# Designs tried in a protein design chat: VH-VL binders against Rho guanine nucleotide exchange factor 33 (ARHGEF33). Part 33

Target 1, 176 residues: Rho guanine nucleotide exchange factor 33 (ARHGEF33), of Homo sapiens (Human) (a8mvx0r265to440)
Amino acid sequence: KRQTVALELLESERKYVINISLILKIKATFQGSDGKRNSKERSLFPGSLRYLVQQHLDLLHALQERVLKWPRQGVLGDLFLKLTNDENNFLDYYVAYLRDLPECISLVHVVVLKEGDEEIKSDIYTLFFHIVQRIPEYLIHLQNVLKFTEQEHPDYYLLLVCVQRLRVFISHYTLL
Below, E stands for the ipSAE of ESMFold2; O stands for the ipSAE of OpenDDE; V2 stands for 0.75 times the mean of E and O plus 0.25 times the DockQ between their complexes.

## First folded at step 25 (VH-VL; framework fv_roledumab)

Design z1 (from x2 with heavy chain R56K; at its last fold request DockQ between E and O 0.84; V2 from the best seeds 0.86)
Fold by OpenDDE, fold request of step 26:
Formats: structure tokens, sequence, C-alpha cells
Structure z1 (fold): chain C 176 residues (1-176), chain A 122 residues (1-122), chain B 107 residues (1-107)
């Protein structure tokens, strides 16, 4: 049961990471040799985006390895504890992302709409939203894993701490 | 075990069409963006096009835009490059390459095929 | 398109030499640079990404540095198998572009 839930988390993360890869490609289309394009590009996408994407990818790889070696270890909480640790800048960058997002949305609306590509605009917004919602999704996944984790299991307290940390984080930000 | 194999190259006259294929093996094809890169004889590398993991998004170099069409079949682990309105300057070895994002987080090219030669000559 | 100016075009070196290849971008591209090695008649090989991160499996004698507009590939103690053509590439913006290449040949 734990393994199944862990696998679900892995697949969710994989799908998420693959999906958000598009945002970097789109971003690259707005970056060009024309000085005007560079100025616009910086404002269209949060500065923390690249970092966050990398962190998610790293998590994906870690999850993949952990799930593949599940019978041997069967622990996930440490990965998320590290991710959300105060020593890790992940949550700080996430806050930065949330802070910058409203302006980015506004600029995307103006710039992309002028170019007549509503589909791209929609995709960008969808991707922005997916990133915002990923933290709550992590909470859900971890709660599910915890549900099937015995108190004596080494992952139990790790998961508890992570769940609590994520709950607190989410409660502080209305966009989540 | 990770491998890309191009095929479909040949000699054609200007204005004609050719379809290149690239077959992937040893990895989950649908997780990756894919690219075509070409190299004219005794010249450097030129990026041609890339395609998203699901085939929804395609980007082309200006030199081939409107003439080349990139597609993929994830069920067959295969890429396709339809070369239309071929020109002598399109003569090159065409490489398919895997985007490194899924592996590294960067959009470089981590896996390359052996290439297939396309010659456009009257 | 962003121009990647690579230098030199070619040079001769001996085994054991420290060699440096430079690539200059026409604009600031942060660290969105990759390096490749291509041997004659073969497909390019991935060496470096993010300007300075070594690809897995690549010998540690290879290193990359730089940020912004100036980038460098260094081979510390050139080996016989390192004689090849090297290319820098930017993936900061579309279209992706390569340097002209640097051929490292045997003295």
Amino acid sequence: as target 1 above (176 residues)
Amino acid sequence: QVQLVESGGGVVQPGRSLRLSCTASGFTFSYYWMHWVRQAPAKGLEWVADISYDGKYKYYADSVKGRFTFSRDNSQDTLYLQLNSLRPEDTAVYYCARDSFYETGDDAFDIWGQGTMVTVSS
Amino acid sequence: AIRMTQSPSSFSASTGDRVTITCRASQDIDNWVAWYQQKSGKAPKFLIYAASTLQSGVPSRFSGSGSGTDFTLTINSLQSEDFATYYCQQYYSYPYTFGQGTRVEIT
C-alpha cells in the first residue's frame, strides 16, 4: 500500500516536471538578441523559476531512485524534509515566485496577447498555476503516504514533520 | 543501451522531398524533448528543430521554417522530419538528438544518433 | 539569433598540454552554455552543460567556466583521444546556436 502511494507520488512528480519543462522552452522564445526582448523576458517569468524547476527535477530523480529501491529503504520523508528545510532555499524561492507571479501574469497578458497567440498565453498561465499548486499537492501525497505508514516505521516521524511544515507554509500564503 | 538511430537519408534533386526517421531505444521516449541538428560537409553544427515530449510544441530554425515538419510517434519511439522543397544548402548529415532536460535540467543535447546523410544535388 | 563566437578556429597541441577554448556570446546568456566534442566522422559527444557542470561519464580533465558572455572549455592535460573538434552551444534563446568549432590537432 505504501509502495503504491509512493509510486503515485513519483508518477505525479514525473508528469509535473515534464509538463513544466515547457515553460522554460516558452521562456526561451521570448529571449532574443534584441535588447528589447531581453527586458521583456525578465518581466514575463519569475526569476526563481529556473531554480524551482531544477529543484523539482532533483526531487524527481531522488524519488525515482527511492521508489526503485523501495523494498530496501521505503523512506520518502527525508527527501521532503530536505526540500523544505530552512537550510534549503526551495521555500524561499517559492515565496519569491509567488511574489513575482502577479506581475508576470499581467505582463504575459499584455505581451503575448499582442502577439496574437492566446494558446500560448493559456499554456503559460496553466504552467504558472501548476507550480503554485504543487506544494499543496505534495501535502496531499505525503498525507497519503503517512496514512499507510506505521508509527514504528522510520518514515513515520519524518513524514509527520514534513506534513506539518507544509501545512504551516500553505496557511501563510493565500495563493496556495 | 540508450540509442538513437537515424534513417531516410539519400540523394535527391532540388525541390524534392525526403522523410527522415529517428528511432529511440533504451529510455522512455515520451519523457524527452527531441531535436534535429544538421552538419553540412566540412562545416559546423546547426540546430534545425525541436519537438516537445507530446509533440504539441515545435520550434524551427528560420532556415527550414515552412519547409520542414517535425513530428513524433511516441507509441513507436520514433521521430520524423519531413523535408520539403529541398535546397542544395540543405545538404548535410542530419542528427537526431535527445534534449538533456530530463536528465540535467538544461536543454542541451546529451544523446546523439549516428546521423543520416542528405544530399541535394541537380 | 545569439551569435557564439568561438576561438581559436584550430590549433596544435601535444599530449599533456593544458588547452583552453573560448566562446563569446553576442549577449548575456547567463550560464546557458553547453560544450561538445566531435571526432572525425562521428556524432558530437556531450561534455559540459550549464557552462561548468561536467556531464556524467566525462573525464575530470574537462572543465567549463564562465557566465554572461565569456565562456571557456579547458582540457587539463590533453590526452591522445582528445584530439577532435569542440563546439560551444547556447540554449538561452531560440534558435539554439553553436560556435564555429575549434579543431584541436596533434603537433
Scores: ipSAE 0.916, ipTM 0.952, lowest interface PAE 0.4, mean pLDDT 94
Fold by ESMFold2, fold request of step 26:
Structure z1 (fold): chain C 176 residues (1-176), chain A 122 residues (1-122), chain B 107 residues (1-107)
Amino acid sequence: as target 1 above (176 residues)
Amino acid sequence: QVQLVESGGGVVQPGRSLRLSCTASGFTFSYYWMHWVRQAPAKGLEWVADISYDGKYKYYADSVKGRFTFSRDNSQDTLYLQLNSLRPEDTAVYYCARDSFYETGDDAFDIWGQGTMVTVSS
Amino acid sequence: AIRMTQSPSSFSASTGDRVTITCRASQDIDNWVAWYQQKSGKAPKFLIYAASTLQSGVPSRFSGSGSGTDFTLTINSLQSEDFATYYCQQYYSYPYTFGQGTRVEIT
């Protein structure tokens, strides 16, 4: 049912946002804490990270308002259209994140292995990857909502546009 | 009503131990990082420790590292702070505080308890 | 650890005054600063986060500004309930640290 898959999207976003709250805490363990690290070690994390985390949190809050009061509105497509339109820099910051990430991984590998903390290395990589995969996960979630959306529903064409925009974005950057 | 209530404070001699508790109500406890912050009499605030929403990650101030242990029980909406090898400089009101990340995107402290007093003296 | 130095340590003011409290970080901390109000015998109250964003329910006479190392809390038209001690706090790096406090007293 459409409501059921919308609740799955909300639950998935909540778990995602709560989980990535950890990445800013881990970053805080490296930011100027002893004054010995050089400038490159201080940039172990992508520069767009805080912006992306805030955007994901804002989406979560919007989904909570919309989905928990579902019978009143029943539309999701407008939220993702807003997120993916030209006036919002969200996808541009994802591109910046993806471009920064290989160097960040390389620096974390060198720095973390030198300090001998294998557990935190695995957690950093897992969180980096989770952020990478979130856009494809949104596509899957919206496709599932669309599958249970009748053509007459006001959300139908909004969702079609969102799905197409995410497909185009993913196709542009899957090979990068 | 969103509320945090600390308990377990008291008067102890140096070298002894205490266990503080903080019970949360009125919000979904498992969504939030939680903190302990202390304040010595007539002094400023000092961050003590935090714990992740799932209890897996814990960070401590240098002044308490190795002596204090933070834990949480999400099934009872309760935080615990084990205070071992207590020193006179640990004398303070101990507050539990909620990390505001889920509300604001920033790791400030948006909800505070009223505190429990720990006095270490002989 | 990042030191947060507040100034002044205390000062006297009258109702209606414009009050400015400064906080200086020992390094660049972007805007990762919060402000708290604490009245005698009570827990701190959350006022501002991200240096300038007012927490919901906080009167509009409070404002914050700054980025990098220098931060300011301003109270426009001080009210009788605003006599308290104010703390800045950074959450940029572990350990999180507070300023030493600024006590705003009645003249």
Scores: ipSAE 0.803, ipTM 0.897, lowest interface PAE 0.9, mean pLDDT 88
ESMFold2, look of step 25: ipSAE 0.790; ipTM 0.892
ESMFold2 (binder alone), look of step 25: mean pLDDT 94; pTM 0.959
OpenDDE, look of step 25: ipSAE 0.886; ipTM 0.942
ESMFold2, fold request of step 26: ipSAE 0.717, 0.745; ipTM 0.867, 0.873
ESMFold2 (binder alone), fold request of step 26: mean pLDDT 94, 94, 94; pTM 0.959, 0.959, 0.959
OpenDDE, fold request of step 26: ipSAE 0.915, 0.910; ipTM 0.951, 0.950

Design z2 (from x2 with light chain D28G D30S; at its last look DockQ between E and O 0.80; V2 from the best seeds 0.81)
Fold by OpenDDE, look of step 25:
Structure z2 (fold): chain C 176 residues (1-176), chain A 122 residues (1-122), chain B 107 residues (1-107)
Amino acid sequence: as target 1 above (176 residues)
Amino acid sequence: QVQLVESGGGVVQPGRSLRLSCTASGFTFSYYWMHWVRQAPAKGLEWVADISYDGRYKYYADSVKGRFTFSRDNSQDTLYLQLNSLRPEDTAVYYCARDSFYETGDDAFDIWGQGTMVTVSS
Amino acid sequence: AIRMTQSPSSFSASTGDRVTITCRASQGISNWVAWYQQKSGKAPKFLIYAASTLQSGVPSRFSGSGSGTDFTLTINSLQSEDFATYYCQQYYSYPYTFGQGTRVEIT
């Protein structure tokens, strides 16, 4: 059952990363060749977005490798431990993202409304939301993996630490 | 092996239409944005269009906007470029290319087909 | 559209030479630049992305640098198989655009 929930996590990450690829394309659409447009575009998207996307992609590749080699390396906790440690800027980027997001949304409303593309608007908001919700989703997935992990398993304590870190982060997130 | 194979090129008169195809193999096609890039004889590369992994989003160069239509069939691992109202300046080798985002995080072109030649002449 | 201007358009070099190709963007594009190699009659080959990251499988003699508007492709020691045309490309904004190309010829 550990493998099953690991696969679910992988598939979730894959879908998530593929979906958020669109946000970069949308960003590229608004940047244009006009300096004024570029200035506006920069404000439409959080500055940390590119970094976050890269981190998720890296995680995806790491997860894919682990799941592929599951019989030999059925450990996931170390990946998330690295992702959530203080030495990694991942959670800092998330905090930055969350701070910038309200203003970005406001600007997106103004710009997209002027251009009249409701589909893009809808997708942008959805994508912004997916990024916000990804950390809670990780918590759910890791808890599920932990549920089927024996105490003697090498991943057990790693997962415990990760779950705790994510819980703490989420508790702060709710205050933002 | 990861591979892209273009087809559908040929010689046509101005104002006519062609449909190009690109068949992908060796990777999960539906995970990737795809592109068309063309190259006129003895000239440089020109980006033509791209399409999202699910086909919902399409972007075109101004030079082809309104004349070319990009589509894909993920069940067949195939891209399509409908070339309408062809002009002599559309004469080029047309390459399909895979967007590298899923691999690198950047929207470059990591895999290319060998191209198919389109000639528009009277 | 963002214009990518390569320099030079062509030049001759010998095996073992250090080769430098420059690409200038008409505006700031951060590091959203790729480089390609194209041999005569062949499809382009992906070399570098993010201005300076070498694609897997590409020889280490190739390197890229730059940020903002000025970018450089360097071949540290030119090999016989490196005679080709090289293209820079920006994927910062639509439409994606290429440089006009730089042809590296044998002396």
Scores: ipSAE 0.882, ipTM 0.941, lowest interface PAE 0.5, mean pLDDT 92
Fold by ESMFold2, look of step 25:
Formats: sequence, C-alpha cells, structure tokens
Structure z2 (fold): chain C 176 residues (1-176), chain A 122 residues (1-122), chain B 107 residues (1-107)
Amino acid sequence: as target 1 above (176 residues)
Amino acid sequence: QVQLVESGGGVVQPGRSLRLSCTASGFTFSYYWMHWVRQAPAKGLEWVADISYDGRYKYYADSVKGRFTFSRDNSQDTLYLQLNSLRPEDTAVYYCARDSFYETGDDAFDIWGQGTMVTVSS
Amino acid sequence: AIRMTQSPSSFSASTGDRVTITCRASQGISNWVAWYQQKSGKAPKFLIYAASTLQSGVPSRFSGSGSGTDFTLTINSLQSEDFATYYCQQYYSYPYTFGQGTRVEIT
C-alpha cells in the first residue's frame, strides 16, 4: 500500500541522514592548525556540504511528521516541491557539490594514501557517492509512492511534478 | 523524558582503574554520537571523548589518549568509559552528553546527564 | 588544538542590564561555535549553536553573533535566573574545546 512505500522513504531518509552525520566529523579530523594556513578544508570537502546536510535533515524531520501522521496527512509532494523549487537553493548547492567533488576525491585519495588509513578512505568515498546518489534515490522512492497513488488523490499531481523535476535535474547534472 | 544517567564514579588511588557507564532513555540511542565531558572541582569544562552512533569512530582529548577507552552497547542503550592509569588530575565530575546533530545539524551537546564524581587520591 | 579565550572572567551586573560576553578562537573556525549556561552544581544547559542560532526553548533575550575568530553572547535585559557561568565551545576541529568560562554575578 501507499503508506508502506511512504514509510520506506522515511526509513531510507533516516538511515541516510544518520550515516552522513559522519562526514562532518571526518572533516573535523582534517581541519585546524594554529596560525598556519590549511588548504585541506576547502580542497578536501565541497563547500556546499554543510548546507546540503542541513537540507537533508530538514527533509527528514518533515517526513517524520507527515508519514507518522498517516493517514491524516497523506501528502508528500509539497515537501519535495519545496525542496526543488526555484526559490530554494538546494539544487544549486547540489550542483556546486557535484562540480567540486572530482577535486575533493583526488585530494582525499592523495591525503589518505599519505596517512595510510585505507578504512577512512573507503568511508569517505562511500559517503561522497551516497550524497551523489541520493537525488536518484529520491526519484525511485517518489515513483514508488506515485505508483500507489490514485489520480483523484491530492498528492497525484504534486508527485508528477516532483518526479519530472528530478528526472530533468538528473539528466543534466553531468553537464556541469 | 529524554534522560542520560551516569554511574560508576568513586574514590580510587592513582594508577588504578574505573569504568563509568551512561544509560540513555527517551530517545533512539543508535541515532546519536555521544560524548564525555569532565569538570574538575571549581574549574571549567573539558571535552574528553566522543563515539559515533555505531561505535566505529572514537576521538579522544590528548590528556586521556591511550589511557581512556570509549565504547557503546546499542542493544542496552549504554555508554562505557574505561578509565585506566588514573591520575590526580583526572579528578572531576564526568558528564555524558548527546551530540545534537540529529536535532540541529550541528555537533553541539543538547542533552547532558547530571554527572558522576571521580576522585583520584591516595 | 584550537584555544577558546573568553572575556571577561567574571562580570557584575544588575537585572535589566545588557551583558556581552566575548570568545576568541586561536584560528578561524567559521561559525562552528556553541554556547552553554551552567548554574552552580548543575549540568550545563545548551543555549546557542552555529554561533547565532537559539536552541528551542531558550529565551529570546539571548543572542549570539560572530564569525571567524571573534564571537559574542549577548543577554538583553538580564534576569535573576541568568546568574550562571557561560562557556563557548568550538566544534570546528578535534579536539573540541571550551572557553575557560565567564561568571555572571547579579546584584
């Protein structure tokens, strides 16, 4: 049913947010030296990262309230319309993330090899790519919700618009 | 009803060991990084250590590195801090604290226990 | 390790006063700063994160500001319950560090 698929989306977002909590902590291990310039912060991690983390957290909290109040709420499309609208900087920061990521990956590769900690390297790469894949994962989740949404449901049109916006974004993000 | 309760404090001689624990209730423990912060009598706060939500990552202050070991048991909603080779300067109230990331997106400390006293004296 | 230096060490003020406490980091830390209030014999209470964002339930007379190395906590119209020691804390890099504290004395 529709409620079951919505709950899967919520749980997926919860696991995603909890997992990415690690990325800022790892960033903190590479930051900070008294009185000396440190290029690691800007070169190792995308500048948009903190903003994106906050947006994903805000989405999680909104999803928790909507999905756990099922069936009284029943609508998800407005949350994702807000996330993807022109006035929200989320997609712009996501584009900036994708633009910065190749250099960040290259520098992490060099820095971690120098320090010899392959386990941290693997975790950083996994986290970086999980963020890349999260927008495609949202598309899959919303398509599943839409699949179980009748045309008469208030969410039907909202979900159609969201799915279209995400498809367009995904098709173009490699051009940056 | 969110609560953290520390235990295991006491009076010990220098060079001995103690194990502190912190029991969480009223929230989903496995979502949160957790911290230990200590405060010597009539002194300021000193961050001691943290541990990731899954226990894989642990970070320590230099003053305790190699002597203290942080662990967690998510099936029991409990933190442990093993204090080895104790010194008089380790005398403090030890607080466990919850990382606020899941609530705020920032790594501040939003929930604190009331602390357990460790006294290291001959 | 990033040193956090608070000033003043203590401050005497009357109810209704505007109180400003400063905190200086030994290097740039963006806005990765929190503030805590601690009353005698009690655990610290979380006030502010990200230099300027109030935690839920914190009175609006509290505010934070700052960027880079210099941060302030301001209490507008001091109340009798605001007698406490205040700490800044950076979470920019490990090890996390606190300022030495500022004791606010009322009367």
Scores: ipSAE 0.749, ipTM 0.879, lowest interface PAE 1.1, mean pLDDT 87
ESMFold2 (binder alone), look of step 25: mean pLDDT 94; pTM 0.959

Design z3 (from x2 with light chain Y96W; at its last read DockQ between E and O 0.75; V2 from the best seeds 0.83)
Fold by ESMFold2, last read:
Parts: sequence; structure tokens; C-alpha cells
Structure z3 (fold): chain C 176 residues (1-176), chain A 122 residues (1-122), chain B 107 residues (1-107)
Amino acid sequence: as target 1 above (176 residues)
Amino acid sequence: QVQLVESGGGVVQPGRSLRLSCTASGFTFSYYWMHWVRQAPAKGLEWVADISYDGRYKYYADSVKGRFTFSRDNSQDTLYLQLNSLRPEDTAVYYCARDSFYETGDDAFDIWGQGTMVTVSS
Amino acid sequence: AIRMTQSPSSFSASTGDRVTITCRASQDIDNWVAWYQQKSGKAPKFLIYAASTLQSGVPSRFSGSGSGTDFTLTINSLQSEDFATYYCQQYYSYPWTFGQGTRVEIT
């Protein structure tokens, strides 16, 4: 059962990472090659986007190695402890992302209307939203893994700490 | 073994059409953006087009926009490139290439086929 | 489109030589640069991404550097299998573009 929930987390992360690959390609359509691209087009996407995408990809690769080679007492909590640790920049990337996002949304609205494609504007907003939702989604996944983790399991207290750290982070930034 | 195999090249007159195919094996095709890159005889590499992992997004070089159509069939692990209104300057070896994003986080080309030759001459 | 200008177009070298190939972008492209090796009659092979990160399986004698507009590929001790044409490529902005290539030939 525990392995099944861990596989769900892996598949969710894979789908998420593959989906956010779209936003980098879309960004590349606005990074003009005329040498005089204005600063508004450079600000259409959060500055932390590339680094955040890389962190999510690194997590996906770590999950693949851990979950597909699942030993009898498989551990996931250490991966998320590392991500949420003060010495890791992962949550800092999310803070920067959330801080940049309102202006990015407003600029996409203005700039994309001049480009004349409402469909690409909608897709950009959907991708922006999915990145916002990913931290709450991690919390839900880890709570599900914890549900099937007995208290004596090596992962139990690691997951408890991760869940608490994610709850604290979400509570601080739900108002942004 | 990770592999890409192109087919469908040939010799055609200007204004005619060809359809290129690329079959993937040894990896999960639906995880990756895919590209076509061409190389004219004794010349450098030119990116032609790409297509998203799900086929929804397609981008083309200006030189082929409106004439070439890229598609994919994820159930058959196959790419298609429809080449319409062919010109002599389209003469090249056409490679399909895998986007490296899923492997590296960067939009480079990590796996290439061996190419199929398209010659457009009167 | 972003122009990628390589230099030199070709040069002759011997095994053991240090080889440096440069690539200049027509605008700032951060470090969104890849390098490829192509041997005669073969498809290109992926060497480097993000200007300086070696792809898995690439020998450590290869290195890349640069950001902004100026990029280099260095082969620190040329081996017999390294005689090939090398291409830089930007993936900062559509359309993706390559340099014109640099041939490294045996003397």
C-alpha cells in the first residue's frame, strides 16, 4: 500500500515536470532575437522559473531512483527534508516565484493581447497556476504516504517533519 | 537501446511533396518534445521544427512555416513531417532529434537519428 | 533569429594538442548554449549543455565555458577520435540556431 502511494507521488511529479516544460518553450517565443527586446517582455515570466524547474526535475530523478528501486523499508522523507531544509534554495525559489507572479500575470495580459492570441494567454495562466499549486500538492502526497507509514518505520518522523515544514510554508504564503 | 529511425526521404521535383517519418524505441516517447533538424550538403545544421510531448504545441523555422506540418502519434511512437511545396533549398539530410529537457532540464538535443536524405531538383 | 558565429571555420591539429573553439551570439543568451560533435557521415553527438555542463559519458578532456555572448569549447588533449566538426547551438529564443561549424582536422 505504501509503495502504491509512493508510485502515485512519482507519477504525479513526472506529469507535473513534463507539463511545466511547456512554459520554458512558451517563454522562448517571447525572448526576441532582434537585440532590442524590451524589459517588459523579459519580465513576462518569473526570474526564478528556470531554477525552480530544475529543482522539480531533480526531485523527479531522485524519486525515480528511490521508488523504482524500492527496498522493503523504503524512505522518501529524506528527499523532502532536503528540499525544505534552510540550506536548500527550493522554497526560496517559490517565494521569489510568488513575489514576481502578480506583475507577470498583468504583463502577460497586456503583451499577449498585442500579439493577438488569447489561447496562448490562457495556457500561460494555467501553467503559472499549476506551479503555485505544486507545494500544496506535495503536502497532500506526503500526508498520504504518512497514512500508510507505521510509527516504527524509519520514514515516519522524517515525513512528520516534512509535512510540518510544508504546512508552515503554505500558511505564510497563502495571502500572497 | 535508445534509437530514432527516419524514413521517407527521396528525390523530388520542386513544388512536390514528401512525408518523413521517425520511429522511436528504447524510451518513453510521450515524455519528450521532439525536433526535426536538417543539414544541407556540405553545410551546417538548421533547426526545422519541434512538437510538444502531447502534440499540442508546434513551432517552425520561418523558412518552412506554412509549408511543413509536424505531427506525432504517441500510440505508435512515431513522428511525421509533411513537406509541401518543396524548394531546391530544402535539399538536406533530415534528422529527428529528442529534446533533452526530461534528462537535463535544458532544451538541447540528446538523441539523434541517422537521417534521411531529401533532394529537390528539377 | 539569434546568429551564432563560430571561429575558426577549421584548423589542423595533432593528437595531444589543446583545441579551443569559440562561439559568439548576436545578443545576450545567458548560458543557454549546447555543443555537438559530428563525424563525417554520422549524426551529431551531444556534448555540453548550459554552456559548461558535460553530458553523461563525455570525456573530461572536453570543457565548455561562457555566458552572455561569448562561449568556448575546449579539448584539453586531443585524441584521434576527436577529429570532427563541432557546432554550438542556442536555445534561448525561437528559432533555435546553430553556429556554422568548426572542423578539427588531423595535420
Scores: ipSAE 0.801, ipTM 0.896, lowest interface PAE 0.9, mean pLDDT 88
Fold by OpenDDE, last read:
Structure z3 (fold): chain C 176 residues (1-176), chain A 122 residues (1-122), chain B 107 residues (1-107)
Amino acid sequence: as target 1 above (176 residues)
Amino acid sequence: QVQLVESGGGVVQPGRSLRLSCTASGFTFSYYWMHWVRQAPAKGLEWVADISYDGRYKYYADSVKGRFTFSRDNSQDTLYLQLNSLRPEDTAVYYCARDSFYETGDDAFDIWGQGTMVTVSS
Amino acid sequence: AIRMTQSPSSFSASTGDRVTITCRASQDIDNWVAWYQQKSGKAPKFLIYAASTLQSGVPSRFSGSGSGTDFTLTINSLQSEDFATYYCQQYYSYPWTFGQGTRVEIT
């Protein structure tokens, strides 16, 4: 059962990462006119997007490796500890993403509607939302893994710390 | 083990149509964006089109918009490029290529097929 | 479309030489640049992404640098198998575009 929920986490991350790849492609369709970095500050997309996507992808690869090597390395907590520690800027960029998101949403509304493509707008908003909800989803997944982890298992306390860390983080942001 | 194999190239007259195929193997096809890139004889590389992992999104170079149609069948691990209203300037080796995003986080081309030659001549 | 201009178009070099190829973008594209090697009659080979990250399996003698508009591919010590045409590519914005290529020939 523990392996099953770990696999569910992996597949969730895979699906998520594949989905958010679309937002980068969409972003690329709007960047052709931006000749100066200064104009990037008023982008339709948060500046932290690239970094966050990369971090999610890295996590995906790490998860995949652990799940594939499950009999030998059935530990996941260390990956999320690394992701969420102070040495990793992931959570900081995530906060930056949240801060930038309202303006981006407003700009997308103006620019994309002007072009008459409501479907793209909807997709962008959906993707924005998925990124926002990913941290809470991590909490849910980790709780599920923890639920099926024995106290004597090396992953138990790692997962416990991660769950607590994520709970604290989420509690500080009403948008989450 | 990862491989792309193009097929369907040939010699056609201007205005005719051709359908190219690219078969993927050795990786989970549905995880990746895919591309077509072409190269005219003794010329450089030109991006033609890409398609999203699920086929919902397609982007085309201006030079082929309205004439070429990109599609994919994930159940068969196959890409298709329908070439309509062919012109002499479409003469090129056509490569299918895998988007590197899933591997690197960057939208480059990490895997290439051997290419299939399309010749448009009177 | 973003124009990628490579320099030079071609040049001759000897085994052991340090080779430098430049690619200039028509606008700031951060580090969203890839490099490819293409040997005669073969498909391109992926070398570098993110301007400076070496693709797995590529020899360490290859390196990339640059950000913004100016990018460089360097081969520290040219080997016999390195004589080929090299292409830069931007993936900053649609349409994806390549440089015109640089042919590295043997002296």
Scores: ipSAE 0.917, ipTM 0.953, lowest interface PAE 0.4, mean pLDDT 94
ESMFold2, look of step 25: ipSAE 0.799; ipTM 0.894
ESMFold2 (binder alone), look of step 25: mean pLDDT 94; pTM 0.958
OpenDDE, look of step 25: ipSAE 0.893; ipTM 0.944
ESMFold2, fold request of step 26: ipSAE 0.756, 0.791, 0.790; ipTM 0.880, 0.892, 0.892
ESMFold2 (binder alone), fold request of step 26: mean pLDDT 94, 94, 94; pTM 0.958, 0.957, 0.957
OpenDDE, fold request of step 26: ipSAE 0.916, 0.916, 0.911; ipTM 0.952, 0.952, 0.951
ESMFold2, last read: ipSAE 0.779, 0.784; ipTM 0.886, 0.889
ESMFold2 (binder alone), last read: mean pLDDT 94, 94, 94; pTM 0.958, 0.957, 0.957
OpenDDE, last read: ipSAE 0.916, 0.916; ipTM 0.952, 0.952

Design z4 (from x2 with light chain D28G D30R; at its last look DockQ between E and O 0.81; V2 from the best seeds 0.82)
Fold by OpenDDE, look of step 25:
Structure z4 (fold): chain C 176 residues (1-176), chain A 122 residues (1-122), chain B 107 residues (1-107)
Amino acid sequence: as target 1 above (176 residues)
Amino acid sequence: QVQLVESGGGVVQPGRSLRLSCTASGFTFSYYWMHWVRQAPAKGLEWVADISYDGRYKYYADSVKGRFTFSRDNSQDTLYLQLNSLRPEDTAVYYCARDSFYETGDDAFDIWGQGTMVTVSS
Amino acid sequence: AIRMTQSPSSFSASTGDRVTITCRASQGIRNWVAWYQQKSGKAPKFLIYAASTLQSGVPSRFSGSGSGTDFTLTINSLQSEDFATYYCQQYYSYPYTFGQGTRVEIT
């Protein structure tokens, strides 16, 4: 059962990361040789976006490896512990993301309306939202893994700590 | 083994159409953005187009915009490039390439096919 | 479109040489640069991404550096199999663009 929920987490992360790849492509569309475009691009997307995307990708690869080697290494908590610890900037970048997001959305609205591409606007909003919701989703997934983890299992304490960290983090930010 | 295999190249007259295919194997095709890159004889590489993992988004170079159409069939692990209104300057080896994002986080080209030659001449 | 200008276009070198190829972008593109190797009659091979990260399986004698507008590919101790044409590529903005290539020939 642990393996099943771990697989669900992996698949979720895979889909998430693949979807998020689109935001970088869209970003690349607004980047160009025109200095005006560059200034607009900087405002359209949170500065922390690139970092966050990379971190999610790294997590995906790590999860994939762990799930693949599940019989030998059925531990996930350490990955998320690293991700959520105070020494890691991941959550700080998320905070930065959340801080910048309202302005970015406003600018996207203005810029995309002028260009007349409502589909891109819709997708950008969706992707922005997915990023915001990813932390709560991690909490759900980790709780599910924890539910099927025995107390004696090496992952148990790790997962507990991660779950607690995520809960605390979420409680501080209403957008999550 | 991760592999891309192009097909469909040939010799055509200007104004004619050609359809290229690229078949992927050895990886989950639907996870990756894919690209076409071409190389004219004795010249450098030119990015032609890319397509999103789900085929919803397509980007084209200005040199081919309006003439070339990129598509994919994830159920068949195959890419398609429809070349319409071909011009002599379209003569090139056409490569399909895998976007490296899923692997590296960067939008480079990590896997290439062997290429298929398209010759446009009167 | 962002122009990538490589230098030199071609040059001769010997095995064991330290080889340096430069690529200049027409504007700032951070580190969103890749390098490829292409041997005659073959498809390009992926070498470096993010300007300085070596692709898995690529020999350590290859290295990349640079940020902003100026980028460099370096081959420490050129090997016989390294004689080829090298291309830089930017993926900072659409359309993606390549440098014109640098041919490394054997002396």
Scores: ipSAE 0.869, ipTM 0.938, lowest interface PAE 0.5, mean pLDDT 92
Fold by ESMFold2, look of step 25:
Structure z4 (fold): chain C 176 residues (1-176), chain A 122 residues (1-122), chain B 107 residues (1-107)
Amino acid sequence: as target 1 above (176 residues)
Amino acid sequence: QVQLVESGGGVVQPGRSLRLSCTASGFTFSYYWMHWVRQAPAKGLEWVADISYDGRYKYYADSVKGRFTFSRDNSQDTLYLQLNSLRPEDTAVYYCARDSFYETGDDAFDIWGQGTMVTVSS
Amino acid sequence: AIRMTQSPSSFSASTGDRVTITCRASQGIRNWVAWYQQKSGKAPKFLIYAASTLQSGVPSRFSGSGSGTDFTLTINSLQSEDFATYYCQQYYSYPYTFGQGTRVEIT
């Protein structure tokens, strides 16, 4: 049943990545609507947004390759170890995203409300928060995979390290 | 084996309407934003419109806004472009194209159909 | 709308030549540029995205460079199948726009 939980993680990542593709398109509508807005340092969208979206997409592609050709002793922990590695900037870019987000939310509220499109406003908020939620969601998914992983399995200790890294990250940045 | 096939082009008089279709095969259609791009005879390429993977968001070039309507049916892997109030300057080959985001992270056009010709003349 | 201006509009070349096509954006668009090849009567073919990344299956003689407003497509050793019209395209902001095209003709 380990494969079933791995497939759930893959499908969750696919839905997540496809859903957040919308935020880049919405950003593109604002980049062309005000020439001075593009030349100023203030932005409606966090600076790390495109980097994070690309990292999530790269993870999706790696999961697709690994999970759809699921071998008898399939391993996932190496993918998440790479993502959370000290040499990788992924979690640092998440910190930057979390730090920038309150100002971005405030600015979107002002700009979008003036334009009168409440549906796009709620979609932007949903997408912003979905990115915030994704690290905790990874923790839950990896805990479920670990639940069905025997201690002698090659993935066991890889997953255990990943789960611990994500717990520490979430605890450190819950206040932020 | 990934392909897009347009249909529905033809010759029409100004002010009339036409409906273009594009059928996708060989890939999971509902993962991708899709586009229409047109090319007037002996001219360059012009982006016309796109539509989100689920059909909720649609963006149009100013030259067609209010006259053209983009839609999709994910159960039939098919795109539709309704062309209303057609003008002679709408005369072009119309291509459907796949957004490459799911493949590359960039919103370029990685797969194109063969095109369907729309001629608007009196 | 962001205007994309290509140079030259056309030129003649021989097989083996090194060909450079330029594309200039009317404002900064980072590296969000794609290049396409179009042969007469055919749909465009995707070559390059992100200014410099080759699409899978594109010959390594093609390369792209640039950032901001100035972009180039280079064909290092022109082959007979490379005679076509080339377009740059920005996807930085709506509406997406193409350059006017550059025709590469056989001598």
Scores: ipSAE 0.788, ipTM 0.894, lowest interface PAE 0.9, mean pLDDT 89
ESMFold2 (binder alone), look of step 25: mean pLDDT 94; pTM 0.960

